# Ledger of designs, part 6: VH-VL binders against o66814

Target 1, 203 residues: o66814
Amino acid sequence: SDYLLRAESLFSQLKDANAKEETPYLYGKVKGYYEAIKLYAVEYKEDRIKTLFTLMSKNTKKAVRGAYTEREPLTELITFEPRVYFEEYCDGIMDECFYEKHYEKEKFIELVDYFSLKRRVEFLRNHEGKYCAPFDFGMAEALFNAVSLELMQEKPDEKVLIALREKLEPILVMAEEKLRYAMKKELPCYRNRLSEHIGYWKP

## First folded at step 16 (VH-VL)

Design F3
Fold by ESMFold2, fold request of step 17:
Structure F3 (fold): chain C 203 residues (1-203), chain A 123 residues (1-123), chain B 107 residues (1-107)
Amino acid sequence: as target 1 above (203 residues)
Amino acid sequence: QVTLKESGPTLVKPTQTLTLTCTFSGFSLSTFGVGVAWIRQPPGKALEWLADIYWDDDEDYYPALKNRLTITKDTSKNQVVLTMTNMDPVDTATYYCARIEGYYDSQGPFDYWGQGTLVTVSS
Amino acid sequence: EIVLTQSPDFQSVTPKEKVTITCRASQRIGNYIHWYQQKPDQYPKLLIKYASESISGVPSRFSGSGSGTDFTLTINSLEAEDAATYYCQQSYYLPYTFGQGTKVEIK
């Protein structure tokens, strides 16, 4: 189909720039968006495919440019911020009222354990995941962004959410394991980032 | 209806800094996928892309001119501004701003153009 | 940077005849080529995107073809208002570049 031909062109650009080696975080992010697009293609959700493809193509451009300029910044993190509301109930006999906290789309949030996913991705993002597990972190971040975008839909698709979560979890675990190992062993990707920023002096 | 219009000085002395403003309507630069580019055309010569800026704040510049160019946006005013330092007579050209339709593929064509403004660089 | 070479540089064509303009890229660019028409003293106008995709409001006599490195713009039956300079432009890699242009005149 149309998105397959367009994706082939993007991967050709990445290959020609050696982006897998030069910008592995962004390469992983492009790959993660492509995996999400393929899941949506099963459901024939063309508009959602195009939205994700826009992000895929933009990250491809940034990866190619980054490979030539030796610059690989973090790119978009998309988070769903659900509205909160409270339902009260009152016992007329006891004359007491209680409040129950609820989120919009609570059933979908629970289906994918969204707040846990958000916390785990943010942890990787804030603790050198880009350097210690670039490919897996990039891929996980893109898949997480796809989950967020689906939750933002007026009526999220449960099958898509489950499929995205199933794809995301093993990748996220791999990134977390690599980072945990790097932290425990004080590998250069984690330990030396602090000294590189400060220059010649090391604490 | 999508429209773009370039404004700024039509005569600039050598070494001065050129500031051009693109004011547009019918679209917003906050819209997902959208970009605005500057392209110039010396009299009787081919078109030359200079710089662009996107909805996600990403900027690109023609490499040989990067140290002379700055592109900025003001989404609330529907404006994009190009500055070009150290102008020289060879920079005499018609300067265009154009919309980039980057939805689906971010490196799309220039689908709507302004009328252009001729900038002459001479003493 | 990617160089686009158009052929011919100019041509004078009898009305109602077919016009063919070629654009050759210095490397493969997939279908990331776009065609523009620029009439005298006017701004450029997009005619064809992604090698062959039509643009709303552009007459059907304009068509595009090709992939990889060799691309063609065709005007199947030249009209008087088609006298213009035509440019190809690539968006595969930065910097984005244009061909040198092909001027088409009515004979």
Scores: ipSAE 0.715, ipTM 0.860, lowest interface PAE 1.4, mean pLDDT 90
Fold by ESMFold2 at other seeds, fold request of step 17:
Structure F3 (fold): chain C 203 residues (1-203), chain A 123 residues (1-123), chain B 107 residues (1-107)
Amino acid sequence: as target 1 above (203 residues)
Amino acid sequence: QVTLKESGPTLVKPTQTLTLTCTFSGFSLSTFGVGVAWIRQPPGKALEWLADIYWDDDEDYYPALKNRLTITKDTSKNQVVLTMTNMDPVDTATYYCARIEGYYDSQGPFDYWGQGTLVTVSS
Amino acid sequence: EIVLTQSPDFQSVTPKEKVTITCRASQRIGNYIHWYQQKPDQYPKLLIKYASESISGVPSRFSGSGSGTDFTLTINSLEAEDAATYYCQQSYYLPYTFGQGTKVEIK
């Protein structure tokens, strides 16, 4: 298939730049988008594959550039912000009205536990996840972005959401465990942002 | 129909700052995957990429010229602006803006070009 | 910086004959090569993307091939309107670079 050949080219660029070692957060993010693309390929959703591939290729460019410039910034975080509405329920017998708060796409939000995922990814992003668990955090962030993009669709696909959630959870847990360990041990990645990153010692 | 057009001064004195505006229609720089680049061509010579800017605010510059170049965008006006400081006679060239086809693979080609504007740098 | 070297610099070719232009990269670039046509006093026009992918509205007589470091643009039956300078361009690594150009004229 076409996306496989294109992905091979992107991974060749990453390998030639030593991005796995030099920009592990962005490398992880590229791999996370690739995993999401493979899930969409099972459903033959070409436009969604192309959307995620755009993000994959852009993060590849940023990883390669970052490997040569020794700069690895955080990249996109895509969040779904559902509209809120209220339903009035009136008991005609008791003449009482109650207001019930609802979110658009509420069943899909609940299916993946979206608000919990959002808070967990944001926590990693705001508390040195890029430095203490770069690869796993990058992968988790990309898979989370894929969840958000699916929720933004007019009719989210439940099968895809479940598959994304199942892929995301163990990776997210690993990133969280690495961060907790770094915090407990006061590792340089957390305390003073110093890492044993090989890029500081290469020409 | 996609169109791009460069505008700005055609004559600049050495050491002055060049400001070129690319005005385009038929697409938006807020559209996912889209980018705009500046490319120049000295008379009788090859094309030289200078800088680009994308829908996600990502920007890059030719390394040897990075200290002299600034690229910005105004999505509401469909404009991209290139500023190049400390102009020198060797910078005499036709300057083009071009759209980057970045949907699916963001490292895509320059698929639509402006007509170009010749900028001459001389006393 | 990736250098692209085109060959030949200049061709004068009889109408209806085949034109072959090569582009060699100083390192491997996969298929991240694109071809442009620039007619006299005109802006460049994209002909081929990603080494061999066709562009809507470009005549089928234009084709591209190659991968890695060696790429070819072919015009299988030269027409009068094809007199132009042809450039290859890589988008594998920054800075993006162009070949020096190949000028094709009608004999």
Scores: ipSAE 0.728, ipTM 0.870, lowest interface PAE 1.4, mean pLDDT 90
Fold by ESMFold2, fold request of step 17:
Structure F3 (fold): chain C 203 residues (1-203), chain A 123 residues (1-123), chain B 107 residues (1-107)
Amino acid sequence: as target 1 above (203 residues)
Amino acid sequence: QVTLKESGPTLVKPTQTLTLTCTFSGFSLSTFGVGVAWIRQPPGKALEWLADIYWDDDEDYYPALKNRLTITKDTSKNQVVLTMTNMDPVDTATYYCARIEGYYDSQGPFDYWGQGTLVTVSS
Amino acid sequence: EIVLTQSPDFQSVTPKEKVTITCRASQRIGNYIHWYQQKPDQYPKLLIKYASESISGVPSRFSGSGSGTDFTLTINSLEAEDAATYYCQQSYYLPYTFGQGTKVEIK
């Protein structure tokens, strides 16, 4: 209830600045954080709500500032970097030793297909997703950040992870389809940016 | 206990560059949501916000002074530094550093202030 | 730039009386207004955040109200220690700005 009143204030700032039109990537990111907050509210997790709201409010400030300065940079991408460890076993008969790679929290990583999500978000981020699918990409990026933050918890909540993934997937697909269409049709959002970023092939 | 303290020269000649250091304790700029701001107050006049810097490296400047101001941080030393170029007698003021408590809403108030340092600009 | 206009600029008030200070913004700022107290030769102290939210350690006689463009700081029973200059400050849009101040003295 408290977060609802605070969110109304932030959306008023965005509306007054015309951020939906002027800074659609950051506007989408604010909306994505709001959707994640609503999912956490079902679980009554006040501190996690406040953490995500901090990011929501900071991106609101950046969106408003960007609308008035006509600049919209990419903002935070939060990635979970699981510790890697190796288990060794040796065959005494063959006198050989082998090892197997493991990740912390493998169960939760697999539950949301985290490495696939990370690769897909990074692809959009690095290949004009901000210009060709700004709202969907921004929203997907915020929801992905919420997944990363949950995986960083000592005991990730499986119910929250599932809910975040269910919300994220269709939005991420939409952003990817918009980018693919722009590439196929050589739309200005992609073609003009390609011309600006790449003059000729480099390894 | 949160404390902030300003240090630097108290007398500066016109055209010189002012460098002020805010040293703080009881919190860190690596703390999520936290920022530090510089605010000045000319003698007998109102407070004027100048610049701030946040945990996420975001920086803001008063637009009319942007080309004269630089704010930097050193999180390991718990310090924030303000540099202001081309000082003029109208810049004579008490300079404060203050903490921004931005957890939950990052557009928060200045909740803890240093004692301030008077900087006089005269030839 | 958002201009904050306080009124009155100065008031002299009998102890135990109610003090009302107003702050008017040049545009809508929601509840993104904060109030500070500054005693002579001292640094400012935060009294009220977000128009009406209380601050731990601030006496309960201080309260804030308002939304949109019109905001009020109230001291419901003035104490001698409350003689100071009071400032409102907005954090809605950059640049962040302060009101011109209201000086409160004891009669």
Scores: ipSAE 0.699, ipTM 0.858, lowest interface PAE 1.5, mean pLDDT 90
Fold by ESMFold2 at other seeds, fold request of step 17:
Structure F3 (fold): chain C 203 residues (1-203), chain A 123 residues (1-123), chain B 107 residues (1-107)
Amino acid sequence: as target 1 above (203 residues)
Amino acid sequence: QVTLKESGPTLVKPTQTLTLTCTFSGFSLSTFGVGVAWIRQPPGKALEWLADIYWDDDEDYYPALKNRLTITKDTSKNQVVLTMTNMDPVDTATYYCARIEGYYDSQGPFDYWGQGTLVTVSS
Amino acid sequence: EIVLTQSPDFQSVTPKEKVTITCRASQRIGNYIHWYQQKPDQYPKLLIKYASESISGVPSRFSGSGSGTDFTLTINSLEAEDAATYYCQQSYYLPYTFGQGTKVEIK
């Protein structure tokens, strides 16, 4: 397949730059996009493959550049923001009216527990996940972005959403476990980024 | 149809700052994967990539010139601006802007070019 | 910085004959090489992308080949309008770089 040959070239660039060691967050993100692409390839969704590959190749470029410049920024987080609407219904016997809150694509959001996934990824992103669990966080972030992009489709594919969620969950759990351990033990990846004023409680 | 056009001063004195504007049509920098680059060509010499900017706001610069170059975009006006400080006679060149074909593989070629503008740096 | 070395620097060729231009990279770059044609007093035009991929509107007499470090642009039957300077360009690593150019003239 065409995307396999192109991916080989990207992984060669990453290997030549030692990106797995130098930019592990971005390396993980590239790997996560590749895993998502492989899931879409089973369903022959060429346009989605190309979209995800664009992100994969861009993060490869950033990883390689980051390895040589010793800079590794956070990159894209793609979130689906569903439209909200309210439906009114009335009880004719009680003569009461109620408003029911609905989201566009509600069943797909529920299928993957999207808002929970979003909170978990955002937590890692905001609390040093890049430093304490770079590879797993990067990979989880890319798979989450793939879920978001699928939900943005006019007709989301349930089979793809389930497959993405199943791939994402164990990786996200691993990142969360690493971060919780680092926070609990005050490891350098977490402690060095957290600033506290300790002096006055001692005297 | 994709077109790009460079505009700006054609004569600049040494030490002055050059500002070039690339105005384009037939595509948008808000389009996923798209980028715009600046490339220069001294008279009779090879092409030299200077900087680029992408739909995702990512910017790249030729390292030896990084401290002299700034690239910015205004997506609503379909414009990309290059600023180059401390101009020197060796910077005399034709300056091109070009579109980067970045969909599918974001490290794509320069698929459409402007006609170029000759900038002469002379006292 | 990846250096691209083209060969030859100059070629004078009889019409309808084959033109071969080589581009050698200072390190492997996969297929991240692109070829451009620049006719006298004109801006560059993309001919071939990713070593061998064709571009719509480019005559079929233009083809590219190679991978890794050694790449070739071929014009199978030179036309008068093909008199130009040809450049290879890599997009594998920053900074993106061009070869020094190969000038092709009609004999």
Scores: ipSAE 0.690, ipTM 0.854, lowest interface PAE 1.6, mean pLDDT 90

## First folded at step 17 (VH-VL)

Design G3
Fold by ESMFold2 at other seeds, look of step 18:
Structure G3 (fold): chain C 203 residues (1-203), chain A 123 residues (1-123), chain B 107 residues (1-107)
Amino acid sequence: as target 1 above (203 residues)
Amino acid sequence: QVTLKESGPTLVKPTQTLTLTCTFSGFSLSTFGVGVAWIRQPPGKALEWLADIYWDDDEDYYPALKNRLTITKDTSKNQVVLTMTNMDPVDTATYYCARIEGYYDSQGPFDYWGQGTLVTVSS
Amino acid sequence: EIVLTQSPDFQSVTPKEKVTITCRASQRIGNYIHWYQQKPDQYPKLLIKYASESISGVPSRFSGSGSGTDFTLTINSLEAEDAATYYCQQSYYLPWTFGQGTKVEIK
């Protein structure tokens, strides 16, 4: 298929630049987007594959550039911001009015526990996840971005959302465990930035 | 329908700063995947990429010129601006802006070009 | 920095004959090569992307091939309007670079 040949080219760029070692956060992010693309390929959803591939290729360019410039910035975090509204009803018997808070796409938000995922990814992002768990954090961030993008669709695909969540959860847990360990032990990645890019655990 | 047009001074004295504006229509830099680049061509010589800027605010610069170049965008005006400091006669060239087609693969070609503007550096 | 070397620098070709232009990269660049046509006093126009992918509005006599380090642009049955300078360009690694150009004239 077309996306497999394109991905092979991107991974060749990453390998030639030693990005797995030099820019492990961005390398993980590229891998995360690739895993999401493969889930969409099962459903033959070409437009969604192309959108995710755009992000995959952009993060590949940034990883390669980062490897030879020795800089690895945080890249995109895509969050779905559902509209909030209130539904009012009045009890004519008690002559009282009550308000119920609702979110746009509540069913899909609940299906993946979106607000919990968002808080967990933001925690890693704001507390040195890039330095203490670069590969797992990068991969989790990309898969989370794929969840957000699916929730932004007019008709989110429940099967894809479940598959994305199932892929994301163990990776997110690994990143969180590495960060908690670093915090507890006050490792240099948490207290101070290291002078070189290193992964604490294997990807 | 995609068009790009370069504007700015055509004569610049050595050491002065060049500011070029790319004004485009038929697309927006807010469009996912899209970028705009600046490329120059000295008279009778090959094309030289200088800088680019993307929908996601990412910027790239030719390394040897990085300290002399600044690229910025104004999405509301459909404009991209290149500033190049400390101009020298060797910088005499036709300057082009071009769209980067980055949907599906962000490392795409320059698919639409402006007509270019000749900038002469001389006193 | 990836250097692209085109050959030949110049060729004069009889109308309706085949033109072959090569571009060699100093390292692997996969299929991240693009071809442009530049007529005298005009801006460049994209002809071929990603080594062999066609561009809408470009005549079918233009084709590209190759992968890795060796790439070819072919013009089958040259027409008078094809007299121009042709450039290859890579987008594998920054900085993006162009070949030195190949000038094609009608004999």
Scores: ipSAE 0.767, ipTM 0.890, lowest interface PAE 1.3, mean pLDDT 90
Fold by ESMFold2, look of step 18:
Structure G3 (fold): chain C 203 residues (1-203), chain A 123 residues (1-123), chain B 107 residues (1-107)
Amino acid sequence: as target 1 above (203 residues)
Amino acid sequence: QVTLKESGPTLVKPTQTLTLTCTFSGFSLSTFGVGVAWIRQPPGKALEWLADIYWDDDEDYYPALKNRLTITKDTSKNQVVLTMTNMDPVDTATYYCARIEGYYDSQGPFDYWGQGTLVTVSS
Amino acid sequence: EIVLTQSPDFQSVTPKEKVTITCRASQRIGNYIHWYQQKPDQYPKLLIKYASESISGVPSRFSGSGSGTDFTLTINSLEAEDAATYYCQQSYYLPWTFGQGTKVEIK
């Protein structure tokens, strides 16, 4: 299957619907999934490409539908919830035992600073990032979802995780800067943070 | 083995509400990419898509019928339910449920169909 | 709403001959077209997805082609069991729509 040809069709759908202007959060999310797919294509990770493409195509459908209905809801946030376990260590000298706390896949969690990424994306999501920095937040959310999905693999790929993190960081920073500015200036996007289901005003 | 089966009344009166249940096996609506759709076919006429519902709870409705249709799912029972209000004789059709295979591209075809149930709307 | 127009409406064909069915979309739909076979008193069965992709268990004599607005289903060397009505269906934009159907009979 040539993912480039399939992606061209999805972008044609988005262009025909003017989704970049009408549904910028979902448009950004589609673009973010596409960037993740391209990173996986370098490594020939067909199964991951298909998984991410499923999400890309679903968000494309939602963006097109949203453009004609003038509604743009938040879509999926995929989080990796690592199991915790404790390792028992007994001191042969004092015959005493103590426990060390560990997370599954701790090496990979630390490699991308996963808990920090999760906290930052959730902050944008909970503080009107969709309205104040829609494109950058959408892209960041999709790339974060790709990180989560990789961490969920039986054996995560370190090179892919690093590449995803490096792509994600500048986009996340941009979204955070736009939100900070909007909060400081009390822009309408921030002041109307409850409007997603109640009386949202569109110019 | 993927199987879908429609159940519900075969005769309804004008203005009544139709409730149809799709019971399926061999797949789960919790499976990534999967959806279930309702499609109808009036006697001697073309197929008409009505609504669908997906693994991620996303729902779509045929716009002209949107105010008359509700689609719901019960993933634990492998069931999808369609309700259609204010039935009219023009709604007489065979009603099918079908699986949407959406892995790789979520805008996929209807790859498995139920046998269909004829619903007649008359006084 | 995207309208799909099939031609011909009806075709009577001798066994072993080639059958060609066309489907024209009212706007571009890329390759988001799928083909179904519906035998009398039966439910539809998927034959071809995404214009030309094969389906497991469908005889190789069925093939699809086209892109954009013009699509073709071909039955190479018609068999008696292929007598049916054939539908194209698009999944480019909601609402999903079907063509009006093409009935194929054995002559």
Scores: ipSAE 0.746, ipTM 0.878, lowest interface PAE 1.4, mean pLDDT 90

